# Ledger of designs, part 12: VHH binders against q08ba6

Target 1, 224 residues: q08ba6
Amino acid sequence: ESEYEERRDAEARRVKSGIKQASIFTLEECARIEAKIDEVVAKADKGLYREHTVDRAPLRNKYFFGEGYTYGAQLEKRGPGQERLYSKGEVDDIPDWVHELVIDRLVTHGVIPEGFVNSAVINDYQPGGCIVSHVDPIHIFERPIVSVSFFSDSALCFGCKFLFKPIRVSEPVLHLPVRRGSVTVLSGYAADDITHCIRPQDIKERRAVIILRKTRADAPRLDS

## First folded at step 5 (VHH)

Design a6 (framework vhh_6qgx_2)
Fold by ESMFold2-Fast, scan of step 5:
Structure a6 (fold): chain B 224 residues (1-224), chain A 125 residues (1-125)
Amino acid sequence: as target 1 above (224 residues)
Amino acid sequence: QVQLVESGGGLVQAGGSLRLSCAASGRTFSDYAMAWFRRAPGKEREFVAAISWSGGSTFYTDSVKGRFTISRDHAKNTVSLQMNSLRPEDTAVYYCAADLSLYYSGTSEWEYDYWGQGTRVTVSA
């Protein structure tokens, strides 16, 4: 059994080599950004965003800014590598407050270069919300993938199997705590060679995350 | 959806070599994490080796490290296991397995979605 544990520990270290975390945002900055997220929610609830800016699910709402993506309509077009960007203009522009309060702070701290981000997604989770094991689409997004967490603490799991009927998740290779206000940067092995998920049990209170990415110049679009 | 077809098994003398291959089909765009498992007579199925969807990461059980090499060919949609310095203890049915998560999630057989029929490897003393 210790041989099994040694193998899992080696894999966990390999995953960690592709992850950087930083605590950049103060409690006051987090509260200010969270108030802006609430404004996005209120505006969406009034129907004031473009059709593909808002994606609703029972315990998770997604808000796409700058660029948005989806799978093709046919089942055969789903799965890894089948994601397509929406046509230009289908989602709302990245709000000024995201640039001012989030992106510019990351640039100042050397997390990303100026002008890197052209896609921002806000995921707003209710308790018990989740996201199945996946890899952020490599054919759509450059690396690194940057996320900033708000409202409550949670965890990101790597190298686990997400199963259904009923929902259960295998023991992760790495269980990564993600605190309110923390920045998580995924590159290399962690971004490309291992899946990640958010387990329902790791969302005990409302949580939101702002995911900041750059689309590839050659990323496929719907109707192209 | 995914069909896995294994080849390359057979009888070999101790110290010899065999190359197993597994061809995957059924999806045009899918780079599954792939693994090899084996089952000796009267024993449970055990993990042998795995390779990530990109081919950039490989993982081996300790008893085969340095002797076995897992590789993949994306153009041919195949995964291979090169087995060198074979021992009688390597005698087993070898199974190819695919993990739809794009990465091997561990060494447990229940984590794999698709399995081949197995190919028999017999290593004589």
Scores: ipSAE 0.005, ipTM 0.307, lowest interface PAE 11.0, mean pLDDT 83

Design a7 (framework vhh_6qgx_2)
Fold by ESMFold2-Fast, scan of step 5:
Structure a7 (fold): chain B 224 residues (1-224), chain A 123 residues (1-123)
Amino acid sequence: as target 1 above (224 residues)
Amino acid sequence: QVQLVESGGGLVQAGGSLRLSCAASGFTFSDYAMAWFRRAPGKEREFVAAISWDSGSTFYTDSVKGRFTISRDHAKNTVSLQMNSLRPEDTAVYYCAADLGVYYTWPSEYDYWGQGTRVTVSA
């Protein structure tokens, strides 16, 4: 039985080895960025974005900028490795404020190199919102995967299983607190060899996260 | 009870090298990320470098990247900062800090701190 705990702790350590967190944004900077996220939401609600920029789910809206992706042209072939980038120009460009208020700050602090980011996604959660266990598509995105959290504190969980009707989530291998304004950087084991999720119970208040990534030069595109 | 003790500071000429060490006691060292911060005269504390609990990940501020190397020795409960190609701008008191699991670049996120060791780089 102690072997179970040793195995769990060993895997948690492997996950931790692929995680870095940084708190580089002031309270005032967080408030300014949050106001810009609200502008994105308002613009989307007016129908002013391209079709593939906005993806709606019951308690989560997702906003794709720079690059967007889907499971390809045939719905029956959805699954890991089947993700394809949309053609160039199918999603709105990364807003200037994301470059100025978020990306440039990450570059200045040495989190990512200049010119790394060409894909930005904003996930906006209502209380009880979630994302099921997944791995960010390895064939689409370079590592690291960078995210910055806003509005409220939450957590990112690794190694969970989701069950439905009703939603139930197994105990994570690692429960990682994610504070408002924190930067979380995933590489190695944490990015590639274990799933991550947001559990419904970890979204107690509205939360948004900006996910910043670089697409692979050889990433597959629809119709190519 | 929890204690971080820095050593290795001193006076060095520009272009020279120093190795700082931090000895940790009073907590489970292998569960903690370790970091170095510095405070230049008349300035606030700033992040320098961090290393994960398992040594698998390191993070550096841009101004020291390629010149400084952080490492840890689990058998001795120590973290070290090898500083090469030192510049007058590196003159500061250097502090060792500990954070559970992962690390933060903001000083206020760290609960455990050493007393500091002084580094002076002459032109």
Scores: ipSAE 0.013, ipTM 0.339, lowest interface PAE 7.1, mean pLDDT 85

Design a8 (framework vhh_6qgx_2)
Fold by ESMFold2-Fast, scan of step 5:
Structure a8 (fold): chain B 224 residues (1-224), chain A 123 residues (1-123)
Amino acid sequence: as target 1 above (224 residues)
Amino acid sequence: QVQLVESGGGLVQAGGSLRLSCAASGFTFSDYAMAWFRRAPGKEREFVAAITWSGGSTFYTDSVKGRFTISRDHAKNTVSLQMNSLRPEDTAVYYCAAELTVYEYTPSEYDYWGQGTRVTVSA
């Protein structure tokens, strides 16, 4: 029993060692960015983005900019290392507002170096939305993985197992609150050695997150 | 308790055939995609073949396409890999793996792994 608790506590500490959080954005800045996210949603609803820019799932829409990859596209082909980047030009470019309102601020605050980001993903969740336990593909993305939360407070959970019919999620190793406007940076153990997820119960209101990453120079692409 | 148990490995001559099986228990088999991976001496695990949770689609690495066939049996909770026209370069330990795929999301890794079964193809 206590040996089990010791193992869980030790793992939680290892996870925490790979996480940094910062509160960089003011409430007014959050509102401006949120208005820009709504413009992305409106443009997508009009069919004005490239096919692979928009990925729709139950209670979650995902918008890929700069680079995109085939998670969910052919569910049947997934497995360790099976993710592939789409061919260049298949995904819309990162919008100027993402550079000006988000990336440049992260650079100014020392979170990431200039020129680091070439992939931006907006996940827009409806209440009860989730994403199952996963690791951002190591063969596709450099570390750190940076995310910024908008619209409402939520939580990121580490070490959960999902069961379905109905959805049930095991106790996390670490439950990490993510507040509206907060920046979360994942590296080391937290990025590479444990899965993370968003549980349905942690999305009580609409929530969006902007995930900012750098693809590896040697990342595999479709048809290559 | 989750268990994946491989069987069917062994020694075979080049050009021969072998059938690997993986018995799954401790989880809802029909909710999981199943896959075979292999590890040759001194190499990392390599994808070989996968089959969807429904059995409706199969996927293969180019080097085995047309020679290997993956299938599943929901009644027996098993996944099988029929290996024909075997080559010395197919020599490896073969692993069964399972990944939850009921929803559209594509997790980065497989949730469960077997212990592996050794396949040796003589020249």
Scores: ipSAE 0.000, ipTM 0.108, lowest interface PAE 16.4, mean pLDDT 82

Design a9 (framework vhh_6qgx_2)
Fold by ESMFold2-Fast, scan of step 5:
Structure a9 (fold): chain B 224 residues (1-224), chain A 123 residues (1-123)
Amino acid sequence: as target 1 above (224 residues)
Amino acid sequence: QVQLVESGGGLVQAGGSLRLSCAASGFTFSDYAMAWFRRAPGKEREFVAAISWSGGHTFYTDSVKGRFTISRDHAKNTVSLQMNSLRPEDTAVYYCAADTGLFYEGSDEYDYWGQGTRVTVSA
């Protein structure tokens, strides 16, 4: 109905108001960064990273640098708000190439202030890979949340529900195209007040994303 | 486990006011968006109001804008709906719901629901 459509359009506009996108990286810069991501993957496959740096899931591997987080010790009901940072030193430091090729470029272009980033995560997806609807933990990370996409074009979806066995995803409130080399910045409503996900059908080829964040000074941490 | 318990429903005359409360337990309240839905006899559930995890954003269905106010109290793990200038068409069972932030989506899509509290507005 038109009233439902008007509400959906209003919601989509609210989400969009919290999103900025930029194309900062050239094709040559993308290729160079992608080669460095491949080096991370190769090093992880050789077992050369700390245990909590590498998190493996079907069709998706995640690499935590600087700071890493997990749910508390209990496996029962993980839920939002149960995330805790690992103890200092439990994940590998942010690689120099991430600072040189990615973070410094974002600072130079005014996307983030100098010294903002202390957490970098690389998600490496195989075709059909996904991440379920979530909000980046608000009790762990300051806003904005910054991501840079590599290898192939994809999409970030807002306001979706996941169904399992098999995986199906409801129609999103906003389907946001994310091109290779694009920077996506989430703040306000888009970061805090709506879930986002990556749908399996939106990973048609290998895709990686580098997520750059700042942990809160008061973020909860696991005991050493 | 996760539980949402509504209270404050009752019978009120048109033009009157009523305050509904929802007590949340079994999860970290400050990380969830909270919403109120209602279902009138013989009708589908309808969105009424929602508030973000921080309380910084509120949303209302057009028919209640300016009359209803949603709020949350993080210290008490409670979300409230202050209903003013009530109309007979506001008569419904009101449900508290918790979710990771979707507004204006179908009622079946929220993660957690309370049992509901009945509001009757007489002419």
Scores: ipSAE 0.000, ipTM 0.124, lowest interface PAE 14.6, mean pLDDT 82

Design b1 (framework vhh_gefurulimab)
Fold by ESMFold2-Fast, scan of step 5:
Structure b1 (fold): chain B 224 residues (1-224), chain A 122 residues (1-122)
Amino acid sequence: as target 1 above (224 residues)
Amino acid sequence: EVQLVESGGGLVKPGGSLRLSCAASGFTFSDYAAAWFRQAPGKEREFVSAIYSGGSTTYADSVKGRFTISRDNAKNSLYLQMNSLRAEDTAVYYCAADYWTVEYTLEEYDYWGQGTLVTVSS
């Protein structure tokens, strides 16, 4: 093995040390949760959610519950580290079904402690959808970051660079398969010291993910 | 002292059956996911099966339909029922426990047993 290969393998192991994955949800549980995600989409399409609950993009819609944040036009300064939580009450509460079908199951299986989650985000991707390389904002969210994947299999990539016009993604340091119904938990190096992304080629069918997090008590807010 | 102790390994003919047991002590086993891994001579250690604290199970494709993982939390025990055994199942079988089960990643399990040898030969 060359020195380059040794360094690459060492970094991949370092990333992997911050990742835990589990298959907790049965096929029947996945189908039930997926039906609830479809109800969220239908309600959003009827305009029944608060303005900042729904964030639309061409191949990806986001649904913020409990807490929401902005990285866009509302900020005086934009870019990494400038994210701000919306004022309290600006997004809809976490739905009861998220607590009953998802959060309580994770607590029962020891993934997170009771009362950890105060922010839930549903990302709903169409085929070819993506999310650019990023780190979940350290100044907003405590670790771990927990996600549960639905509808189809995909992958999470670490250490990629996104290039635009057209979209091209460099080879990852780590390519992590994410199956329908799997729970992925990010902490340490994987959460804080390397970017992660979803590549367009890894969304072959509709895919949704529920991201469950705890905001820091000192997280910055708009109008704070 | 935290420990996992495997038993039930032995010599069996192709098509035969064995039941492996793993006894857990020194921690609250019912809160942990548990798994079986195996390592054949001259090969890497590989995932066989896992059972989560809530009872959900997963299996490697090579053993689906032949092996059944189960647990008895009252006895702090994990089991692997191995049916229709093949020569390729010959390996040292390891019990592992983790607060959360990680897929296929050896270094991330909290506790490991020392292993029990299973030989499938005519």
Scores: ipSAE 0.000, ipTM 0.169, lowest interface PAE 15.0, mean pLDDT 84

Design b10 (framework vhh_gefurulimab)
Fold by ESMFold2-Fast, scan of step 5:
Structure b10 (fold): chain B 224 residues (1-224), chain A 123 residues (1-123)
Amino acid sequence: as target 1 above (224 residues)
Amino acid sequence: EVQLVESGGGLVKPGGSLRLSCAASGFTFSDYAAAWFRQAPGKEREFVSAIYSGGETTYADSVKGRFTISRDNAKNSLYLQMNSLRAEDTAVYYCAADTYWESYGTLEEYDYWGQGTLVTVSS
């Protein structure tokens, strides 16, 4: 159906309009940052971080710095809009190397203003790791959402539906290649009006991503 | 309540074989990604192999061609067949499972781990 294809292509263009990508980091800078990610992993494996800094799964470890938020087991009610920030001090501070090697470089290149970032998350994926379709919580995070990819090339998919028992992932509205060292900036339609995911087939080798965000001043916090 | 219990570890000579089992209670493996990890003495925990809910498998480079991950949904068990064992494979082996759901469209991470089973490869 031509009308269906036309509508799909129009939506893909709307998604694309909310995405910016840049190649800012040199090969040498990527290697240096990757070594620092390995230091984070080693420190976490020795139990040296706060409880809420480290979130483990078989194929993905997540490291929260600056601010962390709850989803799933910590919440009485779950679903869009139910996420809550942890109380201040519950996660480790953003490491100095993240400021020096990543954030300051983004500021220098005009990607974000100075002082924008107060939340940094490192997701470290094993092959076949994934993250199901979601929207970064609008009630918690300002836009843009900024990410920088490391170790290997991958892809972000937009508009996918995950079905379970067994896992089935629908055809994306937009398949966005994400190469090692690339900066991806999400705003507008791409951030707010469509879900994004990482499909298992798009993590062929170890991949890490550093996600840099600003929490809203009025973002809700967990009271307990 | 979710429990994972590993078994099948032991002492084996280099070049030998072992089959590890992981029995689950409180959930079914068919709906989960499941994985084997190992931790050698004095080293950090490392990934060994995974099987995804769709049946795709992956392996660490150090074990490719020697280890095979499988599951039996009727027995609610995960297995690791280990062939051509080397001294470097000596470790405590852990079974792990991860939950996927669709309600918000996000991965609900529950780090379900077994207590581990020791594999020693030596003469």
Scores: ipSAE 0.000, ipTM 0.119, lowest interface PAE 14.4, mean pLDDT 82

Design b11 (framework vhh_gefurulimab)
Fold by ESMFold2-Fast, scan of step 5:
Structure b11 (fold): chain B 224 residues (1-224), chain A 122 residues (1-122)
Amino acid sequence: as target 1 above (224 residues)
Amino acid sequence: EVQLVESGGGLVKPGGSLRLSCAASGFTFSDYAAAWFRQAPGKEREFVSAISYGGSTTYADSVKGRFTISRDNAKNSLYLQMNSLRAEDTAVYYCAAGTFEVDYRLAEYDYWGQGTLVTVSS
């Protein structure tokens, strides 16, 4: 067990070495961005977005801007590593407010270079919402992966396994607190060599996250 | 041996209805989320609808309000009730089963059927 604990601690340190967090946004800035997220939700509820911009589940809605992707190209080749970008124009453009209130702030603080982001995803969770263990597709997205959290505090977990009947999530290698307004940057081991998830118990109140990424120039697309 | 076998496809007129069935065997169907996908002539496969083992449903915007997914675990069966059919619904329809429930787009669909053809034409 001691040897197991030493290996777990070593892996947790490796994961943490690939994570940067920053507190860039003020409470007032968070409130302004949150109001804009609510406008996205209202527009989606009116059916005003393109088909592939909005992805709904009972306790999570996902909004794709700039670029969207799916597992759906081949029946025989589905799952991790088989993700494909939708054709250009299949999702709505990144809203101006995302550039002005979020991306430009990250650039001025040195988190990402100017012109890096061409994909923005808003995940909006109701209490008890979750996302299964995954790696942001390496063949689709450059590193780093940048996210900014809104509405409430939560946590990002690394190295978990999901079990069902009932839904249970194994003990994480790393449990990373993610506060409202915090920026989390994933690179190296944390982005590429371990899965991450959001556990149902870590969404106690409504939470949203804006995920900002750059697609690879050679990323596979549907019909390519 | 795991199998999913679709049935119920056929030729229908626009505005008509059709009910697809998928029979599962060789695994405990009630432990799996299940989904319908379709592939129209000359196009890639697209998501249509999914149902969790608990009965929660998700639909593609193009079929929302017209199609209803359901399951019968006692019969190891998945269904798709298709109403108000349009020419654009013409496709081969596939059923799939996977172990992940919380996000159907991240689910690994472990098992797939061979497909059933639906043609909507006047």
Scores: ipSAE 0.000, ipTM 0.125, lowest interface PAE 15.7, mean pLDDT 83

Design b12 (framework vhh_gefurulimab)
Fold by ESMFold2-Fast, scan of step 5:
Structure b12 (fold): chain B 224 residues (1-224), chain A 123 residues (1-123)
Amino acid sequence: as target 1 above (224 residues)
Amino acid sequence: EVQLVESGGGLVKPGGSLRLSCAASGFTFSDYAAAWFRQAPGKEREFVSAIYSGGSTTYADSVKGRFTISRDNAKNSLYLQMNSLRAEDTAVYYCAADQFGIEYGSEEAYDYWGQGTLVTVSS
């Protein structure tokens, strides 16, 4: 009905109010950054990173730099709200090229202040790869959450439910196109009050994203 | 409702200058990436220049050093200053904006388009 449609449209507008996008990277800059992502993949495949830097899953590999986190091991509990940062030194430092080619460019364009980023994550997706609906842990990360997309165009969906065996995703409240080289900035309602996901059908070609965040000073950390 | 209206086109001699304007209603350029494209007779539409939400600019090699893109947020307008015009610059010039952001040079990335303004460079 029209009342349902009105509420759905109102929520989509509320989500959009927490999203900013910019295209600040040229095609040449994207290609250069993509070559550096391939170097990370090659180094990981040779076993040259610390254990907690590399997280492998079907059709998706994740590379943690600066800070890494897990769903916690305190009482062996896992799930939302149980996330814990690894102990200092457990993941590799943010590579110089991430600072020079990505972070410094974002600072120059006024997307983030100098010194904001202490956590960088590269997610590398194969076609059909996905990430289930989630909220970036509020107790671990300051807002905004910044991501930069590489290799191919994709989309970020908000308000989806995932069903398994096989993977199926409900219709989103908002389907947000995310183009190669685009910067997506999440704050407010979009970051905190609605889940987001990447659907398998939205990864048609290889795609990578660099997620740049600041950990909270009071973020819970594993004891080791 | 989003509307883009181009103006400033006309006939100019080789080596001359023109300034194109694009007035926006229903959105603000400071919130959107915006670009100029052109289409010469019998050819496909080609990228000319873009300005991103953060103010960064990019130019096609054919116009680099001769054209300058800018915007005035207070007037909600996008501009293209064209200097040292050549016969090859003859085209209909289009203003384009993308509510979500763009990959530079991708025509299909732009959601909003103006009607175009004709620029003829001829002796």
Scores: ipSAE 0.000, ipTM 0.140, lowest interface PAE 16.4, mean pLDDT 82

Design b2 (framework vhh_gefurulimab)
Fold by ESMFold2-Fast, scan of step 5:
Structure b2 (fold): chain B 224 residues (1-224), chain A 122 residues (1-122)
Amino acid sequence: as target 1 above (224 residues)
Amino acid sequence: EVQLVESGGGLVKPGGSLRLSCAASGFTFSSYAAAWFRQAPGKEREFVSAIYSGGSDTYADSVKGRFTISRDNAKNSLYLQMNSLRAEDTAVYYCAADTFTSDYTLEEYDYWGQGTLVTVSS
């Protein structure tokens, strides 16, 4: 048993080695970006986005820009590796404000190189919202995976399993606090070798996250 | 649909070497963590080694420095190179894969092979 605990602790340290966090957005910048997220929500509620741009669930809405893909996060035993990008043009382009207010700031601060991002996802959570344990597909996305959090503080958990009816989540290998306005960068072990999730109990009030990624040139696409 | 098939087991003398293979089919192997477990006669299954989708690896203390895990994603294959074998390494060796975690406990892996017997005896 103690050997099992030592292995879990070693894994937590390995996860941490693949994570970088930074605070580069001011309170004023966060408020401006949050207002733009609200504009996305309003536009989606008016039905003005393409079908595959908007993915709705009871406590979570997702907005895919630039590139979108299908995934089997809820299927557990057939999700990873089955992901395919939608055909080009099936999701709306990345909004200019995402480039101006978010991506350009990350480039200026040396987080990512210019021209890296071609996929942006906004996840908007109501209290109790979640996303099941997954790995951002290695066959679809280059590393690093970059996210920026808005509205409220939350946490990202690594190494959890989800059980359903009702939703129950095992204890994480690593519980990572994520502050409003913080940038989280996942590489190495944290991106590739362990699942991550957002637990329902870690969304106490509305939270949104903008996830910024680069698709691989050879990423598989869904046939028509 | 999804299956893991081990091969390469056999009888080997103490101090000898053996290479186990595991062929994966029915899923995109490159996206999954994979591991070797073993079960000796009269004992519970125990962890041997794991390799994660990104290539990071880990080993049980009993095999560190003697065993090497590797993968070939183009061939959908997992390998275990076993050197300096001891009588205590005698066991059925199982290949396992997990879609959603790098945890190497027995109950946390989604797919298992049927096992391949390794006997270390003079």
Scores: ipSAE 0.000, ipTM 0.247, lowest interface PAE 12.1, mean pLDDT 83

Design b3 (framework vhh_gefurulimab)
Fold by ESMFold2-Fast, scan of step 5:
Structure b3 (fold): chain B 224 residues (1-224), chain A 122 residues (1-122)
Amino acid sequence: as target 1 above (224 residues)
Amino acid sequence: EVQLVESGGGLVKPGGSLRLSCAASGFTFSDYAAAWFRQAPGKEREFVSAIYSGGSTTYADSVKGRFTISRDNAKNSLYLQMNSLRAEDTAVYYCAADEWVSGYTLDEYDYWGQGTLVTVSS
């Protein structure tokens, strides 16, 4: 094995040590949650959510509940470390069904403590949709970062570089399969010390993910 | 030193029953999720059942209704009651534990026992 391959293997092991996955949702529970996601989409399409609850992009719509964040109002304030929470009340509350069908199940299974989650984000992808390499903002969110996948199987990639026009993604340090109904939990190196992404080729069918997080008590806000 | 030790495996006829036990030591078992996995000859290790620190249980579809997982925190023990056994249940059965999460992937569990063999044949 070359020195490069040894270093890459060592990094893959460090990433893997910060990842836990669980299957706690049955096929019937997945179908029930997916129907609720469709209700969110329908309500958003009717313009019934607050402005900062809905974020639209090509092949991807994002729905923020409880807390939402932005890179700031000015272009010069954008970039890693410049993220700020919106003022309280500018984002719709976490729906009761998210608490009952998702969060309570995670608490019962010991994934997170009661009262941990105050931010829920639904990312809804069409085939070919993607998210570029990033780290969930450390100055905004506590660890762990918890996600639950719906509709179809996909993958998370770690340590990729994105190049544009056309989109080209470097070989990942770790390619992590993510099945429909699986819970993925990121902490340590996987959450903080390496980027993660969703590659366009890993969204072959419609996929949604519910991301559940706790904002830091000292997280910066636009109104503070 | 964390240890998990399985027992209760053996030879049983189709339709029979076995109860597997797993004895935990070296950690506070009640704070941990625990699971049973199995590996049949020539196959990958697969999930069977889990019981979480919060008390809920999950089962693989192939064993649902036939197997029951339980725990006794006072005895630091995990159990698997296996009923209506089939030839397809023949495998080495492994006990696994992890501090805060359990599920169906091998890499989710940091502590493992050495396994106990279950053979279902006539």
Scores: ipSAE 0.000, ipTM 0.176, lowest interface PAE 14.2, mean pLDDT 84

